# Designs tried in a protein design chat: VH-VL binders against Asparagine synthetase domain-containing protein 1 (ASNSD1). Part 15

Target 1, 186 residues: Asparagine synthetase domain-containing protein 1 (ASNSD1), of Gallus gallus (Chicken) (q5zjn0r2to187)
Amino acid sequence: CGICCVVALSSQHTICDYFSKDLHCHLRRRGPDSSQQLIKTVSEPSYECFFSGHVLHLRGLMTPQPLEDVNNNIFFWNGEIFNGVHVGDSENDTEVMFRHLALCSSEADILSLFSSLRGPWSFIYYQASGHSLWFGRDYFGRRSLLWQLSNVSDGAFCLTSVSVNSESCNQCQEVPASGIFKMDLR
Key: E = the ipSAE of ESMFold2; O = the ipSAE of OpenDDE; V2 = 0.75 times the mean of E and O plus 0.25 times the DockQ between their complexes.

## First folded at step 13 (VH-VL; framework fv_levilimab)

Design r4 (from q2 with heavy chain Y101W; at its last fold request DockQ between E and O 0.03; V2 from the best seeds 0.00; counts 0 for: pae E 5.8 > 2, placed apart)
Fold by OpenDDE, fold request of step 18:
Structure r4 (fold): chain C 186 residues (1-186), chain A 119 residues (1-119), chain B 111 residues (1-111)
Amino acid sequence: as target 1 above (186 residues)
Amino acid sequence: QVQLVQSGGGLVQPGGSLRLSCAASGFTFSSYYMSWVRQAPGKGLEWVSGIYSGGSTHYGDSVKGRFTISRDNAKNTVYLQLNSLRAEDTAMYYCARGYSWGEWYFDLWGQGTLVTVSS
Amino acid sequence: DIQLTQSPSSVSVSVGERVTIDCKSSQSVLYTRNNYLNWYQQKPGQAPQLLIYWASTRESGVPDRFSGSGSGTDFTLTISSLQAEDAAVYYCQQYYSLPLTFGQGTKLEIK
């Protein structure tokens, strides 16, 4: 799957400044089965999030990404659950994970959930009420997830599952596969 | 071949207007931050303006309200509209390629276009 | 605005000699682990060319004799062994904040 999240903290720039056609193309190639985009604009605190999901169907029902719930939480999943969470034959890993995340009421719950998982995975989870962006990779880093921070002036952040060592992203690095991260967008 | 080719410029009277063009080739133009840098005769370099692929623009204080940077990604071209020109705007104008995400080091330059403002 | 001051303004050096050009910024251009400071070379009648970015990273195709050093507010461009073709004006440039600014330039002549 091709998953991407761009966060812009400055009102001086548009998401289009940071989401290049090249990046979009690479994302689509990674997940040609379905494409979906969402934009979340928050005035207080002030930030804008752009989500671009491109799904490669592997098993179960194909589920376009990202997922969004009634609480405006947004979820990307790039992985396969081998163990730790039960996924029925007619279910999709993404939906199952998102459902479990909705049941979490603390940071510890979220950590416990991901710690229980077996298999390759990376994820991005926007928690609207807390203005938090969660993301991470499995311990072995089997699914790529890169991050990039803009200069001080622009105040932008990007997460992407596709190689971004291209013309549009020279300073992207792999997210450390040492746990999950929580970014406060406030 | 990776290059920037400039056109436009010339002699204009104070208060006049000019439009500069910079055509890119050999690279994915829409992925880059484009900039204009000028150099008055015998002087140093001065950043004039920049534009992201998404259209957000930046300007030096000396040209705000008078100059307009724009781009046409379909034509791989960046433009600089020079209005209300002054004598102090006389300079060699260079277009230059920078990188997205605020990585504004310029690794590719056009050949330059001379703008002369004189009565 | 961030002001960049280069020193010297001009220098004449013989081929084979070591040359250093300094650039001082009015405020730090360091963010996280990177210095938002570049060096350019402009030969007579030509457009500028990028030599160094991130204060010390040499641009592809730039000879090994060119190197950049420094951090925060003090930066140095070094030419370890000057060649005849190195006669040019050298500029430092910051992009830590807008507006982008250049140093006033250092004219390097060959004796």
Scores: ipSAE 0.692, ipTM 0.899, lowest interface PAE 0.8, mean pLDDT 94
Fold by ESMFold2, fold request of step 18:
Structure r4 (fold): chain C 186 residues (1-186), chain A 119 residues (1-119), chain B 111 residues (1-111)
Amino acid sequence: as target 1 above (186 residues)
Amino acid sequence: QVQLVQSGGGLVQPGGSLRLSCAASGFTFSSYYMSWVRQAPGKGLEWVSGIYSGGSTHYGDSVKGRFTISRDNAKNTVYLQLNSLRAEDTAMYYCARGYSWGEWYFDLWGQGTLVTVSS
Amino acid sequence: DIQLTQSPSSVSVSVGERVTIDCKSSQSVLYTRNNYLNWYQQKPGQAPQLLIYWASTRESGVPDRFSGSGSGTDFTLTISSLQAEDAAVYYCQQYYSLPLTFGQGTKLEIK
């Protein structure tokens, strides 16, 4: 599945500076069956987040991402859960992960959730109440997640599951597989 | 043989204390959320308490501050310590297995132990 | 706290008939795409047994005549062809949020 998240703080640079047509095209090729975009604009503290998800159709079912809950949290999940979850015919690993994250009451709860997981995964989680962006990938790096940290003075940040080689994009590097990360958007 | 075997219970006076035990077998106990559910005679079910595999605990409002849930993963056992018992705590107490991922549907139950609080 | 109200309180029906039991939640138990509501059966003198989770998913080993439906605040358990062994009390339970809560129960009698 192709996923992208761009964060822009209240600066001269906007989401459009970092989300090119070429990146959009590459994301759609990885997940051609559906796309969904969400923008979160917050005035205090000031920031803007753009979320774009592109998924591949499975047996005619459409599984759109990102997911958003009633508390305005946003979640992307590329992965499989091998342990600790009773899997039924109506299984939905993305929702199971999202709800469990939303049930976490502390930073330590979130960290312990991912330390207990078995399987290939990468994720992006926007926690609205904490103005926080969490992201990471499994210990072996079996699911793609790339980052680009633009000029520090500009305050722009990009996460994506794909990389493009074009004149209009920044260099992206793989997120280290050694842990999970939190960005404080304040 | 996947099962929960309960022990403890009995007759106790108001203000007294009692400890219930629930031993698990046939599954990986340390991976599951464990819970206690009670049923007063002739009444419906009431959730009492639950505990994550890692030890974090939850309590129903009617028992908070008086009851303590705990677990010993090495012994595959969950406990419920009942303190400051009242007549309204008289019930059949069931232990039940749920899932630590917020999937609190209880797919395995013990047979129940009766706690009677009476003078 | 989320309150669950079941109806009817009791019902008496013949073998082979269809029975519906309703559960109404004081708040929605839908999280994004799934409903966090269970159904249990408790036969006389026994512990409860799980029938349905996620509002409509049958637990392994539960006969096909049991089905769950509904979303948000309104849920229904249906028994499509009642058998004598189905005489029991039926409970809905939400697990959307803590504290976990049960409906008051619906007693199903045969004959």
Scores: ipSAE 0.128, ipTM 0.676, lowest interface PAE 5.8, mean pLDDT 80
ESMFold2, look of step 13: ipSAE 0.050; ipTM 0.654
ESMFold2 (binder alone), look of step 13: mean pLDDT 93; pTM 0.953
OpenDDE, look of step 13: ipSAE 0.277; ipTM 0.756
ESMFold2, fold request of step 18: ipSAE 0.005, 0.064; ipTM 0.530, 0.640
ESMFold2 (binder alone), fold request of step 18: mean pLDDT 94, 94, 94; pTM 0.958, 0.958, 0.957
OpenDDE, fold request of step 18: ipSAE 0.614, 0.683; ipTM 0.876, 0.894

## First folded at step 15 (VH-VL; framework fv_levilimab)

Design t1 (from q2 with heavy chain H58Y; at its last look DockQ between E and O 0.08; V2 from the best seeds 0.00; counts 0 for: pae E 11.8 > 2, placed apart)
Fold by OpenDDE, look of step 15:
Structure t1 (fold): chain C 186 residues (1-186), chain A 119 residues (1-119), chain B 111 residues (1-111)
Amino acid sequence: as target 1 above (186 residues)
Amino acid sequence: QVQLVQSGGGLVQPGGSLRLSCAASGFTFSSYYMSWVRQAPGKGLEWVSGIYSGGSTYYGDSVKGRFTISRDNAKNTVYLQLNSLRAEDTAMYYCARGYSYGEWYFDLWGQGTLVTVSS
Amino acid sequence: DIQLTQSPSSVSVSVGERVTIDCKSSQSVLYTRNNYLNWYQQKPGQAPQLLIYWASTRESGVPDRFSGSGSGTDFTLTISSLQAEDAAVYYCQQYYSLPLTFGQGTKLEIK
């Protein structure tokens, strides 16, 4: 799957300016079966999030990404659950993970959830009420997830599962497979 | 053997306190949700409280502010502190295991502990 | 809160007969293609025992004469051929949302 999240704080540029055509193309190639885009604009605190998901259907029912719930939480999943949580025959990994995340009420809960998982994974999770962006990879880093911090003048942060040899991603680095990250967007 | 063994409970006056314990064995306790479910004499089942592996707690409305659920993963034990007890709290209290992480259906139950609140 | 209403409240049935117990929820408990509705059996003097989860999945060790069906708001527990040891109170339970709730129970007696 191709997953991407761009977070822009107060900027003179539209958030779409940070999402290059090349990046989009590479994301689509990773997940040709379904593509979705979503923009969240928050005025207080002031930030904007752009989400672009491209799904490759491997098993179960295809679920377009990102997922969004009634609380405006947003979730990307790039992984396969071998063990740790029960995945029903009618469910897919993305749905199951998003459901469990919705039940988490603390950071410890979230960490416990991911620590129980067996299999390759990376994820991006936006909590609307907490103005928080969670992301991470499994301990072995089997699913790619890159981050890029733009210059202070740009005020944009990018997460992407694909690397692009372009100016937009030249400064991209793999997210350390050392745990889960939480970014406060306030 | 996979099991839950309960202890505590007994007779207490209104306004009193009790502490229930539920010791788990035979499975990875820290990976499961735990709950307390009670049953008044001759009545149905009522969910009382639940706790995540990570420590997040949940309560039924009837016990909020009075009961406290906690767990010690090192001891494989879940607790229920019962404060400000009322006559209507009289019940058989069961500890129950949620199936794996995140599933609130209870595939393992303790033997129950009777709590009687009476003047 | 989600209310679960079982019907009937009590029933007496002969051994070998088919029994159905219904559970109706005040709102849908269907999410991500799973129904968060479970069934329990409680025999006299014992703790409840899980029979069915996700509306239709039989718990390990449960006899195949027990089955669950339904979706959304209407669910049914079926015992295809009642056995003497099936005398018990049966409860449905939802965990679609907190607080967790149970039906009022159905007492099944053997004629």
Scores: ipSAE 0.344, ipTM 0.771, lowest interface PAE 2.3, mean pLDDT 91
Fold by ESMFold2, look of step 15:
Structure t1 (fold): chain C 186 residues (1-186), chain A 119 residues (1-119), chain B 111 residues (1-111)
Amino acid sequence: as target 1 above (186 residues)
Amino acid sequence: QVQLVQSGGGLVQPGGSLRLSCAASGFTFSSYYMSWVRQAPGKGLEWVSGIYSGGSTYYGDSVKGRFTISRDNAKNTVYLQLNSLRAEDTAMYYCARGYSYGEWYFDLWGQGTLVTVSS
Amino acid sequence: DIQLTQSPSSVSVSVGERVTIDCKSSQSVLYTRNNYLNWYQQKPGQAPQLLIYWASTRESGVPDRFSGSGSGTDFTLTISSLQAEDAAVYYCQQYYSLPLTFGQGTKLEIK
């Protein structure tokens, strides 16, 4: 899957200032069969998030991502659950994880959920009620997730599953596999 | 009452256009994937188009480029614009909902509206 | 595109008897642990209604006499102890990949 999240925290810049055609092209190559894009614009506190997912249908139609629930939360999942959370024979791994995240009431609940998982994964989770962006990779880093930190001082932050040689992503680095991260969008 | 109510069908000539409407009630429309499925007289079901809650659209090969799905979440309504109609497009058109998590099993269907394309 | 082939195309069965309807997929619809295969019932003059999703999970309100089974490419809808109101056309449908596709349908008639 090709996934991307771009956050604009400054009124001086918009999502389109940080999203490039090069990045979009590379995301499409990873998942050309469908794409889904969501923009969350919040005025108080002021921020804007762009979520883009591109799905490849080779072995199966995964639900086009991102997922959105009735509470305006947004979720990306790239992974497999071997153990730790029960996924029934007739259940979708992505939906199961999203439901578990939606039931978490605290940071400790979220950390406990992921500490129980076995399998390769990376994720991005936007929690609307907390104005928070959560993300991370499994302990061994078996699924790609990159971040671009050089734009944070300009009020922009980027997460992506692809490395692209372009101005928008030439300073992307792997997100450390050592833990789970929370960004406060306030 | 949880329901989908359709309108906008009718008789048109080849090359003509129609807009089908499907109004939702009794549930949070903006959270659901919506789809159109058609059935030619005496024939089986054919998926036509779908639209995610976030606006991403998908089309079957036979209608791609001619039909446009859209939604108005403020009016709880999904639309199908049928352009460049052909005799082969004659069918009963159903709207249907799927879950917002991309589970494309259709648990609620409209009553259907007939589109007849003939000269 | 994934083609779904149903068999039989039509069947006539007496009330109280068991009927099976098969759906064969041109490609596996199993991803991770889920089969992305559904069953619908369409009575004359009505819209389709969901019976079974994920190959074997009964939708709320669907009678126990309906059951689904199978995995990968081969799926079966079983109606145990057929009732008169079960006369309908039955369709399988996959959502493993786009475009979404249906089987050609199986007409079930009551003798």
Scores: ipSAE 0.007, ipTM 0.511, lowest interface PAE 11.8, mean pLDDT 79
ESMFold2 (binder alone), look of step 15: mean pLDDT 93; pTM 0.951

Design t2 (from q2 with light chain N34H; at its last look DockQ between E and O 0.62; V2 from the best seeds 0.00; counts 0 for: pae E 11.7 > 2)
Fold by OpenDDE, look of step 15:
Structure t2 (fold): chain C 186 residues (1-186), chain A 119 residues (1-119), chain B 111 residues (1-111)
Amino acid sequence: as target 1 above (186 residues)
Amino acid sequence: QVQLVQSGGGLVQPGGSLRLSCAASGFTFSSYYMSWVRQAPGKGLEWVSGIYSGGSTHYGDSVKGRFTISRDNAKNTVYLQLNSLRAEDTAMYYCARGYSYGEWYFDLWGQGTLVTVSS
Amino acid sequence: DIQLTQSPSSVSVSVGERVTIDCKSSQSVLYTRHNYLNWYQQKPGQAPQLLIYWASTRESGVPDRFSGSGSGTDFTLTISSLQAEDAAVYYCQQYYSLPLTFGQGTKLEIK
């Protein structure tokens, strides 16, 4: 799957300025089965998030990404659950993980959930009420997830599962497979 | 044997306090969501409180601010501290095992402990 | 809060007969592919026991005469052939959202 999240604070540039056509193209190639994009604009605190998901259907029902719930939480999943969480034959990993995440009530719960998983994975999880962006990879880093801070003066943060040999991603680095990250967007 | 064994409870005056305990055995206690469910005499079931393995707690509205759920995973025990007890808190209290991460069907129950609040 | 209303409140049925108990929720308890609705049996003087979870999945050890059906807001517990030991109060319970709530119960008596 191709997953991407761009976060921009108050900026003179549109969030789309940070999302290159090349990046979009590479994301689409990784997940040709479904593509979705959405933008979340938050005025207080002031930030904007752009989400672009491109799904490659592997097992279960094909679920377009990102997922969004009634609380405006947003979730990307790039992985496969071998053990730790039950995934029915009619379900997919993304849907199941999002369901469990939605019912976590603390950071400890979230960490416990991911620590129980077996298999390759990376994820991006936006909690609207907490203005928090979670992301991470499995311990072995089997699914790519890159982060980048834009060189633009107004600074944007980008997470992406694909690397692009372009100016937009020249400074991209792999997210350390050392655990889960939480970014406070406030 | 997989079981929950409860203790505590008894007769207490209004405004009093009690502490209920529920000891688990036969399973990995730390992996489960634990709940307390009560049943007033001749009445139905009411969910009272729940606690995640990681310690996050939930409460029914009728007991918020008065009851406190806690757990000691090292002792395989979940507790319910009942403060500021009222007559309407009189009930059989059950501890029940649920699953973490929101799968809250209770497949294991304690034997219950009676709490009677009366002047 | 999600309210669960069971019907009937009580019923008396002969051994061998089919029994149905309904549970209606004030809002849908369907999330993703699962209904967050469970059924419990409570015999006199005992703690409740789980019968059905996810609306239709029978708990291990539960006789196959017990079955659950329904989706969204309307659910049914069915006992295909009532046995004497099935005399109990039956409760539906949702965990779609907090607080967890139970139906008021259905008392099943044997004629």
Scores: ipSAE 0.240, ipTM 0.749, lowest interface PAE 1.9, mean pLDDT 91
Fold by ESMFold2, look of step 15:
Structure t2 (fold): chain C 186 residues (1-186), chain A 119 residues (1-119), chain B 111 residues (1-111)
Amino acid sequence: as target 1 above (186 residues)
Amino acid sequence: QVQLVQSGGGLVQPGGSLRLSCAASGFTFSSYYMSWVRQAPGKGLEWVSGIYSGGSTHYGDSVKGRFTISRDNAKNTVYLQLNSLRAEDTAMYYCARGYSYGEWYFDLWGQGTLVTVSS
Amino acid sequence: DIQLTQSPSSVSVSVGERVTIDCKSSQSVLYTRHNYLNWYQQKPGQAPQLLIYWASTRESGVPDRFSGSGSGTDFTLTISSLQAEDAAVYYCQQYYSLPLTFGQGTKLEIK
C-alpha cells in the first residue's frame, strides 16, 4: 500500500507544493485500486496535515486507509503482525492496532506496544489531542517508510512509502529501522 | 509453571492501610497488563485497578484516590496499596493477567487474598 | 459506565442437559467486527477462569460444550451436555471501555 503524510507547520499551505510532483503517480502505482485522502487544518496551534492512502484490491476487500476515529485521530498501517498482539488470520491488522493505540495513555505505553510486536510493519499515527505525529518501522525495516528532513526548517515535513525525489539524495531518506518517532506539531 | 501467587491480606480497622502483593512466575511479566478484581462475601466480581507494562494506571470509581496500583518488573510483582479502608472494602482480592493494550480478557488469576475491614 | 445484566440469576439442572445464560449490555460493545465481551467460570472456593473472549472465541483448553454467541448488546453463553464439574457461578465482562465491568453472575447448580 502507498501512503503519504505531509505536514505544514504554519498557515502557508505548503502541502500543495509537495503533492503536485510525481507523488500521486507513485502512490497509485503501489495501490492502484482505491485511495482515500484526509486533511487536518488546525489554527491553534497552527499546522496542516495531509494524509493519503492507496490500497490494492486483489481478490478480497481491503480496508481503505488512513483510518479516522471519533477523536479525530488518524492511523495508517502497512504491515503484518506475526506475534505480540492478538490478530486472527482473517482480522484487519490496521483496525486492531488503531484500537490498541487509542487505549494508550502515555508515550511509554505507545513505545511498549510497538516493542512487543513481531512482523514487518511501518505506521503513521496522528494523535489529535496531543498535536503529535508518531511514525516508525519494524526492526528490520521490511516495509517502506521515507522522510524528507531538509524541509523541516522551512515549515514542512513529509513521510511517504514511495520516493518522489529518489535522484536527490538528501530530499528523501529511509526512516531508521527499529525507531519510533514523535513529532510535536505545536 | 505459569502462576500468580498473592500475599499481604488480613484484618484491618476502618481507616487503616494494607499492601497486597502478587508475584508472577513462568511468563514474561513485563509484557502484560496486570489487574486487581475483588469480590465481597457472597457478591459478584468488581474490577478494582489495572496497570500497563509501562506503568500507566487505571482505577475503578469506588477506589480512586484511596488505592494505588504499582508494579516492579524486575521482581515480577504487582502491588495494591489500600489506604483509608472502609467496611465496604471487605472482599477477596484477586490479581489477574490480561493481554496488553486493550485485550483485557484475564486468562490467569491469583489464588485470592482476603481483606477484612472491621472494628 | 457499561452495565451488564445477566439472566437468570440462578438455575438448577441435571447432568446432560443444555443451559443458556444471557448477558445484556447497556450499550454496544462491538468495535468493527469484534465484540469486547468475555465469559468466566468461578467454581466454589476458586478464582475465576476465562472461558470465552471476543464473545464467541473459546480460550485454550475450554471444552467444546461451552460456546458463546451474540453481538452488540445481547450475548449468550451456552453449555451443552452439562457435566457435574460445571457447577459454578458464571460472569460476563466487557472490555470495550473503562471502567471494566462484570455482570452480577449466574449460579449454575447440578441437581
Scores: ipSAE 0.006, ipTM 0.534, lowest interface PAE 11.7, mean pLDDT 79
ESMFold2 (binder alone), look of step 15: mean pLDDT 93; pTM 0.953

Design t3 (from q2 with light chain T57K; at its last look DockQ between E and O 0.42; V2 from the best seeds 0.00; counts 0 for: pae E 7.8 > 2)
Fold by ESMFold2, look of step 15:
Structure t3 (fold): chain C 186 residues (1-186), chain A 119 residues (1-119), chain B 111 residues (1-111)
Amino acid sequence: as target 1 above (186 residues)
Amino acid sequence: QVQLVQSGGGLVQPGGSLRLSCAASGFTFSSYYMSWVRQAPGKGLEWVSGIYSGGSTHYGDSVKGRFTISRDNAKNTVYLQLNSLRAEDTAMYYCARGYSYGEWYFDLWGQGTLVTVSS
Amino acid sequence: DIQLTQSPSSVSVSVGERVTIDCKSSQSVLYTRNNYLNWYQQKPGQAPQLLIYWASKRESGVPDRFSGSGSGTDFTLTISSLQAEDAAVYYCQQYYSLPLTFGQGTKLEIK
């Protein structure tokens, strides 16, 4: 499915500077069945996050993304969990993973969760209370997750499941499948 | 055959210790959340402790600091170490299987192991 | 901690009749789209057995006379046509958050 997250840590740039119409079109091609956008503006510490999700309804019932819970956490999931019906019905891998993340009490719990998974996946998890952005891919990198690091010096960071290639430069790079990443937005 | 077989109960004096064991067969033990649930004689069910496949542990308030859950995935066995036992810990102790993704509906239970704490 | 209160505490009903057992949660157990509540049956001298998960989903092998309903804080187990083998204690259990908690149980006797 097509997912995008843009973080602005300084007032030098806005979310609109990084979310192009061309990126939007690419995201919709990956997930034409539903789309949802959320903006989180936080004044202390100061940052702004833009989340855009475009879902292809591949498994179970339709699940619009991103998901948001009552604690203002936000979750994207692009993947499959193999080996039957560990969740009873195989209706909603996204909600199952989101709840498990919300139940984790430590960073070690989060790492253990993803270490135990089998199947292709990538994710983005915004933890509101910790002002943290978690993201990663399965060990073999079977689901796309890209980052745009060229804007970090300007206080901006972009994650996306699709790339908008320019003729002269590929600015988006694959997120390494060697681990799970945490960004402290504080 | 999918099953959980328990052992290790018995009579123990207050302040004493026991270790309960629960051996799994017929499924991939290392993929599951394992839990202990107890039932005092004539009373309802109380969740005691649980352990993720990766080793992270959880405890109910009444046993925290006294009981330790552990697992040996190579032996397909989950353990409950009961320390500093009290009369109130007298119960039938069940091990139960839940799912690794926080889906803690327990679809497989052991036969139960009685622990009696008295002088 | 989430407290679950079942009613009635016991009931005696004839074979073939319908019974409802209620479970009320002190806090909502609805997470986004699913209710994290189970029902178990415990026959005399036996370990509990799972009947219902996600409030309304019947476990494999459970007869269709057992059904679960409700959302948020109020849940019901319904047994539509009782059989003699249904004599047991029934428990609800939430798995929305730790610590996991059970209702106090409802004893069902068949007349």
Scores: ipSAE 0.025, ipTM 0.629, lowest interface PAE 7.8, mean pLDDT 81
Fold by OpenDDE, look of step 15:
Structure t3 (fold): chain C 186 residues (1-186), chain A 119 residues (1-119), chain B 111 residues (1-111)
Amino acid sequence: as target 1 above (186 residues)
Amino acid sequence: QVQLVQSGGGLVQPGGSLRLSCAASGFTFSSYYMSWVRQAPGKGLEWVSGIYSGGSTHYGDSVKGRFTISRDNAKNTVYLQLNSLRAEDTAMYYCARGYSYGEWYFDLWGQGTLVTVSS
Amino acid sequence: DIQLTQSPSSVSVSVGERVTIDCKSSQSVLYTRNNYLNWYQQKPGQAPQLLIYWASKRESGVPDRFSGSGSGTDFTLTISSLQAEDAAVYYCQQYYSLPLTFGQGTKLEIK
């Protein structure tokens, strides 16, 4: 799957300016089965998030990404669950994980959930009420997830599962496979 | 044999404390979500607390700040520390085994332990 | 919190008769293909026992006369042919979201 999240705190540029055509193309190639995009604009605190998901259907029901729930939480999943949580034969890993995340009531719960998983994975999880962006990779880093912080003047943060040889991603680095990250967007 | 055996409980005055224990046997305790469910005399079931294998805890609103669930996987035991007890906490307390993350149906129950809070 | 309301609160039925107990949730407990609703049986002086999970899946060891049906917000526990040993209080329980909640219970008596 191709997953991407761009966060802009305060910029004179539209958030779409940070999403290059090349990046989009590479993301689409990774997930040709479905493509979705959405923008979340939050005025208080002030930030904007752009989400672009491109799904490669592997098992279960094909589930477009990102997922969004009634609480405006947003979730990307790039992985395969071998063990740790039950995934029925007709279920989709993404939906199952999103449900489990919704049941978490603390940071500890979230960490416990991911620590129980076996298999390759990376994820992006936006919690609307907490103005938090979670992301991470499995311990072995089997699924790529890159981050880039734009210049101070741009104030944009980008997460992407694909690297492109373009100006937009020249300084992208792999997210350390050292655990889960939580970014406070406030 | 797969079972949960409870201990603790008894009569206590309001404001007092009790500690309940539930010992598991016959299964891989560390892999399961454990819960406490209580039942006031002549009343229905109320979920009180739960704890993941990794130690993450959940509580019903009525007991938050007063009750503490914990577990010792080495001893195959889950505990419920009851503090600041109130009359309305009087109930039969059951230990129950849940499944993995998000699958909270309870297929194994302890025999129950009675907690009576009275002056 | 998700509220579960059972009906009836009590019922008396003769052996061999069909019994249905309903459980209504204040919101849907359906996610994807699964309904996160369980049924328990509690006989007098005993701990509850799981009968049905995922609304319709019978727990191991449970007689086939017990069945669960429904989806979303409306669920039913059915005993096709009531036996004397089925006298108990029955509870529905949701785990779609925390906190976990139970119905108020249905007392089933044998005539």
Scores: ipSAE 0.208, ipTM 0.739, lowest interface PAE 2.5, mean pLDDT 91
ESMFold2 (binder alone), look of step 15: mean pLDDT 93; pTM 0.954

